# VHH binders against q9zpq3, part 10

Target 1, 317 residues: q9zpq3
Amino acid sequence: MVTLIVATTADPASINPAAALLAMPGWTAGPILPPDIKSFSNKQTRVIQHDRSIVKEDDLDLRWEEATGEVVDEVIFLSRHTAVSNRPALTVHPIGVLHLKDGESPPQGGKPGWAALPSTRIGPWFRLLKKMAEAHGLVPEFEITLEATHHGPITNKPTMFLEIGSTEEYWKRQDAAQVMALLMWEGLGLGGSEEVGKWKSETGKRKVLLGIGGGHYAPRHMDIALKDDIWVGHLLSGYSLPMEDPTQTKTTPGENYIGGNWRQSIKAAFEATKASFPGGEILAHLDHKSFKGWQKKAITEFLAEESINVGKPNDFT
Below, E stands for the ipSAE of ESMFold2; O stands for the ipSAE of ESMFold2 at other seeds; V2 stands for 0.75 times the mean of E and O plus 0.25 times the DockQ between their complexes.

## First folded at step 2 (VHH)

Design a5 (framework vhh_7zox_3; at its last look DockQ between E and O 0.12; V2 from the best seeds 0.00; counts 0 for: pae E 17.4 > 2, unsure alone 63.3 < 65, placed apart)
Fold by ESMFold2 at other seeds, look of step 2:
Structure a5 (fold): chain B 317 residues (1-317), chain A 128 residues (1-128)
Amino acid sequence: as target 1 above (317 residues)
Amino acid sequence: DVQLVESGGGLVQPGGSLRLSCVASGFTFSSYEMGWVRQAPGKGLEWVSDIYTGGSTGYADSVKGRFAISRDNAKNTLYLQMNRLKPEDTAVYYCARVSEDYVSPTYPNYYYYGMDVAGQGTQVTVSS
């Protein structure tokens, strides 16, 4: 079973961490995937490089399996982060396009209403990345943060994105690229140490965060993710929870319906999280300040209806 | 400051063609994904097309096969070639810089509009 690391040759925030990783010991040439995608092998890890938009390059895991016969266990994408603020950041996030309905066209890849299987490494590698960035003098210049679930590509195996942001100056930073390479080196156990963040049968009784609400950088859920031994699934920002304001809708008196795709978003994210963490205790953590009273009531009632347990910060121990 | 200046709109008959241009300044154009969005009369913003820094393109289903996005990094210019225009294509067209954490003022809960719109747009009117 192999871990695919995917880089885009035209993106310095993608290709530079990949190059830094490939400069470490143990890499050999791997197969060439159609049409001309080169690969490199080291133990369980495969690095591939292509020149297309990675958010729209679907099913690379299945295509690898078809071309090589090797079973893919997970996919890690190396990418740039762009932000209106232009602030430097190193980020980790799951992918999905939860807010769109069938028939809508996702501009940044994926498919409507879909959440990928989240990589089990998101939480543990976020914490490891923070420690490494501090040790290498990147903090406080770079913010070390999770991002809420967003965009594609379509994948079939546990997936995460590792990103350097947020401008060309920072995408090109070699010290940031080196830290991302060290994260992958240590996290995958390539140097001989125990790998980090693999969900094993004996870890199946630990708590898994499902984030509900908040902004793109998930600040309230970050407080939970920084705790020891907390695993992270999907993180649903407000943009993944479309809720129609009932005061703007003509409804029959006495009815308590709230329109929008928010129910489907929560359910898809929960099911994908559950699938990535067999036997795990999934706790939904609500960013309460991001919701109006009617939204919070609707969400908590739906979570109860679906038997999705709610966790307060102290429940994550 | 980021500046995006759209041009090339106008009045055309159904079946006609237009080529939109967007001149960018205030940022390193070649380093960003760019795109087009449009706003039909009385409607919200709709994603039309985008182009990645490596050249990959994407299109909304409503325009696929009729519109072609391109860029000229030497001129800091984004283009949209619109062929076989229909009355339904009538809208103000805006170019945008793609940003992962941008949220449209019109659709604040929809991340897939993560396009930083800064220009005045260019009007396209398709009418007999």
Scores: ipSAE 0.012, ipTM 0.404, lowest interface PAE 8.1, mean pLDDT 85
Fold by ESMFold2, look of step 2:
Structure a5 (fold): chain B 317 residues (1-317), chain A 128 residues (1-128)
Amino acid sequence: as target 1 above (317 residues)
Amino acid sequence: DVQLVESGGGLVQPGGSLRLSCVASGFTFSSYEMGWVRQAPGKGLEWVSDIYTGGSTGYADSVKGRFAISRDNAKNTLYLQMNRLKPEDTAVYYCARVSEDYVSPTYPNYYYYGMDVAGQGTQVTVSS
């Protein structure tokens, strides 16, 4: 059972961390996947390099299994970050396209209303990345942050993205690429140390953050993710929670009905988070500043209807 | 905090024109791709247009050739010139800061959901 790391050859924020990782000991050539995707093996880890857009190549986990017979346990994508801030950033995030309805076509891959299984490593690797970036002199130049759940590709196993941003100058930074490679090297235990971020339902804290609301960089949820031993599932920004304002609709619905895709978004993210953390205590944390009163009331009532527990920052202990 | 203040909406007859403005504060305006989204009565948000930091533009098929987006970085202001307006253009228009990778205008619905919408919007009503 393997960890699949995916890089694209045209993206320096993707291929450079992959190359830095492959320069470390223990790699051997692996099979070539259709059409011409090169691969490399080291212990449980497989690196593939391809020349197409990383967010549009669906089902790479299943395609690996079909081509090789090896079962994939998780997928890690290496990619550039280009949005929200011109400031350099190193980021970690889950994927999904929760804001779109059936029939809408997501430009960055995935499928409408879908949330991938989040990698259990998102929280622990975010914290490890922050420590490594600090130790290697990348802070404060680079912001070390989570991103809210967004885009594809479609995957079937626990997934996360590791990104370097936010401009071509910084995508090419070799020191950032080296830190990402060290993160993967130590996080996967390839040098012989214990791996980081595998779910351990029996020991340690078992509280799992489900972030609701806030902006793309999820600042209030990030404060919780920095606490020791907190696990991170999906992070739903405001753009993943489309809610129709009842005061502006053509026909005014009764006070008990709020339209939009927000219920499905929360449920999909909750179910995917639950599936990645068997036996975990999922706590939904609302960024209350991002909601009007009618939105907060509707979300809180829905969480109660679905028996989804709410957590305040101090509940993450 | 990001602040976006839309203005320039109003009531106009079909075939008429309006020019929307959006004054931005709380971030370095020139460093961000910016865009317009709209919400028609009883509908969700719809991407309308965006403009990259280097000045290239994208438009939804429903407005291409009729609307023109522009920006004035010295004034921290985004504009939308709307010509040959149709009743179907009736909506609240919001300006937004783009937070996703820029790819192509052929995927418009994804981009309005990846945008930071912070203002109250400006109402555009097209009726005779």
Scores: ipSAE 0.000, ipTM 0.134, lowest interface PAE 17.4, mean pLDDT 82
ESMFold2 (binder alone), look of step 2: mean pLDDT 80; pTM 0.813

## First folded at step 3 (VHH)

Design b1 (framework vhh_surovatamig_d1)
Fold by ESMFold2-Fast, scan of step 3:
Parts: structure tokens; sequence; C-alpha cells
Structure b1 (fold): chain B 317 residues (1-317), chain A 123 residues (1-123)
């Protein structure tokens, strides 16, 4: 059982948090993942460093298992965040490529229609990151936010991205890199504290958020994710829910079918979320402000058809 | 083919108003967050405003907050920027942009941008 942390030397927002983490006590050189990927070991944590695109090196978990014989429990990626706003941000997100149809090329890695198993740590570590960033003087300069499910690489185990953004100036910020390293250090219990965000077999109060709709930064889903004891699965932004207006489609007269990949996106995200949170109570939360009436009706009907429970903010307790 | 076409720019006096429009084609407009970004002469791109898929959530750069209003019409596949109380420092080429993340391979961030429309605030 291993936590695999992936960094690339091509990206300062990736290598600098990794370097800060590796400067902490307890690290030893590990095996080379063929052909040339360096690794470092500390307890049940493994850091690997490559020099390629972070979103296109597929199956690093399976490649680690093949090379070492260790079973990988989860994958954490360190990456830059780029936004049109150019605002500084520290982000956490699940990965997947649900906005593309089967057969379309995914420019940022992954596979069309695919959603990775979301890391169980997303919600708990988002809350921890916010506290750490505040404690270390990064707020309000850095926005601390979730991102909706997007890009690759293809993985086979629960996965999340930790990002520093959103411009070259901020990708190189050493104080941000240090906070990300502290997040991993405390979150993984490397200093002897209890791990944060590990999914256990106990039933307890285990509500899991499946976000439906909203912008890339999931603002209304984020309000729910800030609540204690809430876990976070996939977050589907509008770009992952293409819904064709039935009055504008090339359908036959009298047919009110709503085209687009939205049904498949919801189903893929739900199944991946369910797989990461065995025994969890998954509640779909709709960002109602992001939808027209016909879209809300169609989504709600589909969720009922698929036996996916809908939750309002008050249901997340 | 994905296209964004801006219009509505021109010369305006300080304190005046302009409404910019952007016509989108070749993609499911209602599924994407949309932004206005601008480039002043001799400077880099500056983000101005973002509107989310259903139009219910908006964000603005501090310098235009309260003066500019971003809006969208998903049925018409159009994005708008209402600019009020214009200042000389608002002079720039304004671009309509489709929001995506992560410029590493060019898909996320500003993966599609139009040719722009010039706004000159003078005299």
Amino acid sequence: as target 1 above (317 residues)
Amino acid sequence: EVQLVESGGGLVQPGGSLRLSCAASGFTFSSYEMSWVRQAPGKGLEWVATIYTGGGSTDYVDSVKGRFTISRDNAKKSLYLQMNSLRAEDTAVYYCARVSEDFWSGYYGMDVRGQGTLVTVSS
C-alpha cells in the first residue's frame, strides 16, 4: 500500500513543492522507474520525478507496481495552474475528460468519457490547505479553491492534483511550494501525526459530494466542501455537461430528446466516485444558478433514473 | 471549426459607455465559461471578466468592478460586455475567450480567442 506523488522537472510549480517535501526528514533514494524516472521513499510514500508533461504520462501507478511489486493506493500530482484571470491560486481537483466524445483527441491527456477514481483526500485536504495557507500568510493574495474534474493523465487508483497558479511568477513562489509540502507532510502523517483524508471501513457520517454544474472553480460546491466531515468526489463543470437545446437540435418533429454527453458524464463521474468511497452516501448537488429550467428537469429526472440521490446544502451534515 | 468574433469597439470619451458583443460558433457555447480579456498598447494580456455557464455567477478584475457587466445569451451563442464610466486606462484591444484550464498543451486557460475589437477612450 503506497501513496505515489508525481512531480515533473519541466514545471516549477511541480518540482518546487516536491523539493520542499524532499528537504524534510526521512527520505531515501528509491528505485528507478524504467526507463529513467527517479524515486524517493519515506514510510509508505513514494515521490517520483520525470521530465515530461504531467498530464500525459499515463499509468504511472501500474508502472510502479510492475517495477517494484508494491500496490499503489493513491496518486497525487503536483502541477501548475493556469487561469485566464492570472490570479494567484492554490487548488485541489479530481481528474477526468468527460467533455469529449468517444474518438475525440484529448489535448491534455486522459481518454474521452473517462473519469479517474477521485482521491478520498480531496475534501479533507482542501480544508487543510485553506487553514495552512491562512496560517502561513498566503491569504488573501492566493485564492484557495477547488477545481472541477478535468484533464489526465490516465490513472487506475484514486487521484488528485495539487496546483500553484496562475502565472510564471506564482508557479515559482517558494512560500506557496512550502505550504504545499506542509500539506503533504501533515496530510500523509509523515511527521507522526494521523493521516488526513484516509477512507476507512467505518460507516459513521460519510456524505460524499458529487458536484453537478457550475463554473470551473465550483464555487457553490466549494461551500459544501468547506463543511467538516464532507468528502468530495467528482465535480462536473458545465463544459462536462453538454446539453443540446431540444428546440435547436436536428431531431425529428415532436421529439424532445436532449442530446449531448451529459448523461454519460454524470454516470461516469458517479460510478468513479462510488468506487472510491465504498459504503459512502453519495449525494449529487446541483448548482441551480448554472442551469435553465429544462436542464434542471432533465438532470433531476436522469439522477432519479440512475438511483443517484440528490442533496441540498442542508443535507450535507 | 471553433470561432469567436468580437464587435462593438470604437472611440469613446471618458465617462462614456460601449457594449461589446462576441458571436461563438463551432462548439456547445452553453457548456463553457466565457471571459473578456484585454491588451493595452505595449502591455500583456489582462483578464477583465468571466461568466459561468448558466450566467448566474460572474467575476471581475477589481479595476472594472461596478463599471462593467458581463452577460451571455446561450440561445444566441453570444457573450456581451457592457462598459460604463470608461477611463483612458480602459483603452485596449478586447478579446472574447473560451475558458479552459492549464496552458501546458494549450487546451486549458484561453484555448480559443477571437481577433479582438479595439476600444479607445480619449478626449
Scores: ipSAE 0.014, ipTM 0.270, lowest interface PAE 7.9, mean pLDDT 86

Design b10 (framework vhh_surovatamig_d1)
Fold by ESMFold2-Fast, scan of step 3:
Structure b10 (fold): chain B 317 residues (1-317), chain A 124 residues (1-124)
Amino acid sequence: as target 1 above (317 residues)
Amino acid sequence: EVQLVESGGGLVQPGGSLRLSCAASGFTFSSYEMSWVRQAPGKGLEWVATIYTGGGSTDYVDSVKGRFTISRDNAKKSLYLQMNSLRAEDTAVYYCARVSEDYYGSGYYGMDVRGQGTLVTVSS
């Protein structure tokens, strides 16, 4: 079984960390996949490089399996991060497009209502990234942060994005690219150490964070994700929880139905998280300060109806 | 190359209306989500509204829901913001923005291109 790392030559924040990783020992040239996708092999890791949009090149895991006969365990994407703040950042996030309805076309790839299987490595690698960035002098210049679930591409195996942001100047930072390469090198055990963040049947501490609400950078969920031994699944920001104000929508007399696809978003994120963490104890953490009273009540009641356990920060050990 | 040019700002009394326009050039407008963001004097950028590629789905910050309407005309490569029932707290420079692959907060802050802005002042 192999870990597939995906880079695109169209993005310096993608190709530079890949090049830094490939400059480390043990890499050999692998097969070229249609259409003209270069690959490199090291132990159970495969780096592939294409020249297209990172968020729209779908099913690379299945395409690798079809072309090589190797089973893909997970996919790690290397990408730029863009933010209105223009702040430098190193980020980790799961992918999915839960804010769009069926039939709507997402400009950043994926498909409406879909959440990828989240990588089991998100929490452990977020913590490792923060330590490495600190050790290599990138903090406090670079914010080290999670991002909520967003965009594509479509994948079929546990997936995460590793990003360098937020502007063209920062996408080209070689020190940031080196830290991302070191994260992958150490995290995947390529230098002979044990892999970080692999989910095993014998895993002793199995609490998995399902984040509900909050901003794109999941600030209150991040405080939980920084705790040792906590795993991270999907993180649903407000844009993935569209809730129609019942006082402003068409309602049947006597009914208090809250429209929008927020229930479907929660359910899809929960099911994908559960699939990535078999036997895991999934606890939903609700960022109460990001919601109005009627939203908090509706979400909490829905979680109870779906038997999704809710945890406060102190419930995560 | 890639440009966004806003217009339609001005001085308006509380309770009044304004319609902002944004002309896009240098990229395939119909392939991108578009947003309006604003910056009030002395404050940071605040996302206001997003419209998806086909115009069939929209999102708004809570403070403008029911008052503002975002719309687009893909054939004319134009984005609009109809602002009704304007309040003093709506005073800001309004920017047209092209949505990138990333989002922030409750509505799509991840933008890779932003216009020069148009000033809206709500005052007597």
Scores: ipSAE 0.012, ipTM 0.223, lowest interface PAE 8.1, mean pLDDT 85

Design b11 (framework vhh_surovatamig_d1)
Fold by ESMFold2-Fast, scan of step 3:
Structure b11 (fold): chain B 317 residues (1-317), chain A 123 residues (1-123)
Amino acid sequence: as target 1 above (317 residues)
Amino acid sequence: EVQLVESGGGLVQPGGSLRLSCAASGFTFSSYEMSWVRQAPGKGLEWVATIYTGGGSTDYVDSVKGRFTISRDNAKKSLYLQMNSLRAEDTAVYYCARVSEDLYPSGWYFDLRGQGTLVTVSS
């Protein structure tokens, strides 16, 4: 079973961390995937490089399996992060497109209503990244943050994105690229250490965060993710939970129905998280400041109906 | 200076063709998805086409599929829109736009746009 690391030559925030990783010991040239995807091998890790959009090149995991016969265990994408704030950041996030309805075109890849299997490494690697960034003098210049579930590409195995942002100046920062390379090197145990964030049958601490509500950077969920031994699944920002105000919608008399695809979003995120963490204790955490009373009531009732346990911050220990 | 400069607009008869160009400067052009966006008189902005970083993948609004072709030259830092079989409803100011990966729940988000080039399709 192999870990695929995907980089694109079109993005300095992608290719520079990949180049820094490949400059470390133990790499050999691997097969070329059609049309021209280069690969490099080290133990059970495979780095692949293409020249297209990182969010539109679908099914690279299945394409690798078809071409090589190797089974893919997970996919890690290296990408730029862009923000109107222009603030420098190093980010980690799961992927999926839960804010769009069927028939709507996803601008940044993926498929409406779809959530990828979240990488089991998201929580552990977020904590490791914060420590490494601090140790290498990148904090407070770079914000170290999670991002809510968003964009593609379509994958079939547990997936995470590692990003450098948020402007061209920061995408080219070699110190940031080196920290990302060190994160992958240590996280995957390529230097001979124990892997970080591998989900095992003997995993002693099994609480998994399912984030519901909040902004793109998941600020209140991030506080929980910073706690030791907490695992992180999907993080649903408010934009992935469209809820139609029942006082503004026309419904059948006596019918108490809240429209929008919020139920489908929660269910998709929960099922994908559950699939990545077999035997895990999934706790849904609601960002209480993101919801009006009627929204919070509806979400809580739906979670109870679906047997999804709700956790307060102190329940994640 | 970070900027996008469009050219190639003009008056064209229905069924005619025009090629729009956009020159990018001040940023790493090859690192961004690029789009063409238009605004018809008295209407809001409409996304027309996007080309991804390597140039091999493209997306179009349904009304222009088969008629318009977006392309890029990363070495020249240039974006193009070949417009064929032009219709009166294609009349608009056309903007070259840089695609942002920030929050996009409302569809395409652009963090840089040029000054535009006017395309008028009329007899």
Scores: ipSAE 0.011, ipTM 0.213, lowest interface PAE 9.2, mean pLDDT 86

Design b12 (framework vhh_surovatamig_d1)
Fold by ESMFold2-Fast, scan of step 3:
Structure b12 (fold): chain B 317 residues (1-317), chain A 123 residues (1-123)
Amino acid sequence: as target 1 above (317 residues)
Amino acid sequence: EVQLVESGGGLVQPGGSLRLSCAASGFTFSSYEMSWVRQAPGKGLEWVATIYTGGGSTDYVDSVKGRFTISRDNAKKSLYLQMNSLRAEDTAVYYCARVSEDIPWGTYYFDYRGQGTLVTVSS
C-alpha cells in the first residue's frame, strides 16, 4: 500500500506540516517526478512537493505511477483552509465538485459532477486529530471539524484533504503544523505503531456514513463521525443538492418534477463511497434541518429507488 | 434585501481596457468574499475572479491572469474588475456575485448575483 502525500511550497499550511513530518526519522530522498517535483520516501509513504496550486494539479497519483512503476493506493493533500468567519480550524474532508453543471468551469479544480473516491481514513483520522489537538492544547482555540465534499484536484485513488485555517496567522502556526505531522506519523504507522483507518479485506461489515444535507462543516454528521468504528464517505452539503421547487417551475402540467442535479450528486457520491469501502454497510444520514418536507420526501424516495439504506443516528453502532 | 448592481460594460476594441463596478447593498459587504462571473453568448456561466474579505487574496481563471485585476472598497461597499488587453473571447455578460457565507476559499458557491453588464470586444 503506497500513500502519496502532496504538499505545495506556495502554501504555509501545506509546506509547514510537510516539513515537520520530514523532520521525523526515516526519510530518504526519492525519485524526481518529472519535470522537477521532489519526493521523499519512508516505508510505504511518499511525500511530494510542488510549487503550484494544490487544487489544480490533476492526476498526481497516475503521474507517480507512470514515473516510478509504483501503484498509488491513496492520496493525502496538505492545504490551507479559508473561511469568511476567520475562525481557526483544523479540518478533514473528501473532494469532489458536485454542485456545478456540465460545461461550467470549476474555480478550484476538479470537474463538474465528479466525486473522488473518499479516503477510508477520513472518519478514523478525524477522531484521532480531535484527540491529538486536545492533547496538544489547540482546543478550544482551533475548531476540529469535517468539511463537506468540495473542490479538486482530480485524483483516481482514495483521497482526503488535511487543512489548517482560517487566516494567514493560523496557516503559519507551527503548533498546528506539528499536530498535523503527528497525525500523519501515527496514522500511517511510521513510528512502528499500527496504521489507523486502513480498510482491509478482513474488515467485516462496518457502517459507512454517507452525509446528505447540512452546512459546509457537516455539524449533524460530525456527531455520527465521532462514534468509534464509524467510517466516513462523502458528505453532501446543501450547495451540492440543488433542488428546484416543482410549484415554481411547472415544467410538466400535473407532474411533481423536481429539477436540479441533486439526483446525480447523490448517485455520484454513493458510487464513489461504495468503491472506497468494498463490503461496507453504507447508510445515508439526512440533516433534516436543511430540507423542506417536499425535499426530504423526494430524497428519501430516490434513495429507496437506488437501494441506498437510510440510517438514523442510533443506527450507527 | 440583498442587491448587487453592475456597471461599466460597453463596446471596446481588442487590446483596450474597461473597468467594471458593482455596488452592493442589503448585507454586510465586508464579511463576504466576492466574485466576478461571466456568460458568453450561447455558453454556460464561467467563474472569472474572486477576492477575499480583506482584499489581500485573489484568484483568477487562467485565461485572464495578468490581464484582469479584481479589487474591493469595503467602505464604499463596491467591487471592481479592471480588464486590460481585452480579447474577442472576453465578450460576455459580466455578473457580480456573492460567495456563500462561511465556506472555504476554494468553494466559490454563489448565493446572489446581479443583473449583469454586457462587455463586447469587437473591432
Scores: ipSAE 0.014, ipTM 0.333, lowest interface PAE 7.4, mean pLDDT 87

Design b13 (framework vhh_surovatamig_d1)
Fold by ESMFold2-Fast, scan of step 3:
Structure b13 (fold): chain B 317 residues (1-317), chain A 123 residues (1-123)
Amino acid sequence: as target 1 above (317 residues)
Amino acid sequence: EVQLVESGGGLVQPGGSLRLSCAASGFTFSSYEMSWVRQAPGKGLEWVATIYTGGGSTDYVDSVKGRFTISRDNAKKSLYLQMNSLRAEDTAVYYCARVSEDYSPSGYYFDYRGQGTLVTVSS
């Protein structure tokens, strides 16, 4: 089983961390992924480089399996991050397009209603990235943050994005690229250490965070993700949980139905998280500050109906 | 500073063709998705086409699919729109626009656009 790392030459925040990683020992030229995508091999890791949009080049995992016969275990994408604030940041996030309805075009890749299998490494690597960034003098200049589930590309195996942001000046920072390379080097055990964040049957502490609500940077979920031994699945921002006010959408007298695709979003995120963490103890954390009372009630009742356990921050131990 | 300069607009008869160009400067052109957007007289801005950073992935509004082709040359820092089978409804000022990569549920967001080039499709 192999880990695919995907870089695009069109993005300095993508190709520079890839180049820094490839400058480390043990890499050899790999097969061409048809038609002309270059690859490099080191142990069970494969780096592929294309020149297209990082969020629209679909099914690279299945295309690798078809071309090589190797089974893909996970996909890690290297990408830039942009933010309205233009603040420098290093980010980690799962992918999916749960905010769009059927028939809507996904401007940043993926497909409506879809959540990728989240990488098991998100939580462990977020913690490792924070430590490495601090050790290498990037903090407080760079914020080290999670992002909620968003965009593509379409993948079929556990997926994670690693990003450098948030402006052109910061996308080109070589010290940030080196820290991202070091994260991958240590995280994948390429120097001979044990891999960080691999899900195993012998994993002792197995609580998995499913984030419900909050802003794009998941600030209250992030506090839980910083705890040792906590794993992270999908993180649903408020934009992925559209809930229609029942006082304005009632069609039947006395009925208190809450419309919107929020149930579908929660179910898709939960099922994808469950598939990435077999035997895991998935615990939903609701960001209560992002919801009105009627929304909190509806979400909590739905979670109970689906047998999804709810936890407060202190339950993540 | 970011500059986008469009050219190639003009008067063309229905069924005709026209090629628009956009020269970019002041940023790393190859690092951004680029779009063409248009504004017909008395109407709002309408997105027309987007091309990815390397040029191999494109997206179009339904009304121009099969008629318009967006392309780019990163070495020349230039964006193009080949417009074929032009219709009266295509009459508009056409703008070259830089796509913001900020995630948005509302679709494409543009942080810069040029001054535009007028395309008039008339008998």
Scores: ipSAE 0.012, ipTM 0.231, lowest interface PAE 9.2, mean pLDDT 86

Design b14 (framework vhh_surovatamig_d1)
Fold by ESMFold2-Fast, scan of step 3:
Structure b14 (fold): chain B 317 residues (1-317), chain A 126 residues (1-126)
Amino acid sequence: as target 1 above (317 residues)
Amino acid sequence: EVQLVESGGGLVQPGGSLRLSCAASGFTFSSYEMSWVRQAPGKGLEWVATIYTGGGSTDYVDSVKGRFTISRDNAKKSLYLQMNSLRAEDTAVYYCARVSEDIVSPTYYYYGMDVRGQGTLVTVSS
C-alpha cells in the first residue's frame, strides 16, 4: 500500500515543497504515469509531478493502481492557498464539493454533492504542522489553520491538501516549503520514525470530529482539533449547508420543512468520514454561533434521524 | 486595489460571434487561474470556463464546449473569451473572475472566485 503525494509544476507552493522533500535521502525515479506524469519513490511513498491544475486531475489514485499494480492507501496534495485578506498561512483541509446542486459544473474540480474520503492524518498532521512551524520561526507570521471541506480533484482514497498561502510572495517562501517537506518526512516516517496519523484497529483514542457550520477556517472546530488524540473528518462551512428560510417559502410542505441541500451535505460528509475511520466514534460538533434557532433545531433533528451523535467540546477527550 | 474590467459585450444575432476581454490590475495576473462566469436575467451565476496559469489547460461548461474559447495573455494581463455560434440562451452579463479558495461569500465560493469585475452585457437576439 502506498501514499501518493501530488505536486504540479504550475504552482510554486506545490513544486517547492515537493522539491524540498525530494532533496531528502532515499528517493529514486519511478515509472511515468501515462501520458507524462513523472514519479519518485521512497519506501511506501510515491511523489507524482504533473504540470496541470492540481484540482482537475481526477482519479490519480486509480490511475496509479492501474499503471503499477500498487494499492493506493491515501493521497496528499500540495497546493497554494489564496485569501482575499492576503495573510500568510499554512493550511490543511479535506476535499469535496457539497455546496453545488446536481447538474452544476464545479469550476475547481470534484462533482456536485460529493465528499472525498477525508485523510486520517488531518488532525494529527495539523497539530504536528503547528509545532513544526513554531519551532522553525514561521509563527506568528504564518497562521496555521484548518480549512473547511472544498474543491476537488475527484479521488477514491483518503485525501488531504497541504497549502502555503496567501500571495505569490508567500507561495515562493523556501522556509515554508522546508517546513511542509519536514511535515511529510516526519509524518510518513521516511527518516525511520513512527508514522503520524495512521488509523489502526488498536488506536487508543477513537474520537473523530465531524464539523458542522462555521466559517471557512473552522475556528470553533479548530479548537477541538488542537486537542491531543482527536481525529478530524469533514468540516462543513455554512456555504455547504444551504438552508431555505421556511418563513420566506409559502410552498414549503409543513412549517418545519427546510429546503436546500443541507441534509445531503451532512449525510455525504458523515458517510465519507465513517468510511475513513472504521470503528471510529464520530461526533458531530455544531458551531452554534453560525446558526439561527430554526437551523439548529432542524440540524439536530436530522442528526438524530440519521443516528449521528452530537458532541460538545468537552466530549472530545 | 485588485481590479478586473470586462469589455466587448453587445447585441448580436443568433449564430454570430463576440470576443470578450478582461483587463486585470493590482495583482500578479500570471500567478492565478482565471474564469469567466455569467448571469442570465433573473437567474443565478453560472460558471462558463477556466484557464490555468500557463494557458495550456482549459475547462468549459458542457453547453459551450466547441463554441467558446478561453485564452490569456500574461504579458498584457488580459483574459479573453471568444464566443462563436451564439444562441439566445447565451444572453447574460459576463464576469471575469480570479480563481481563489478564499471564501468571502457563498456566491463567490460556488464559482471558486474571490474577485470579479462589474461585468459586460451580451444580448443574443434577432
Scores: ipSAE 0.012, ipTM 0.304, lowest interface PAE 8.9, mean pLDDT 86

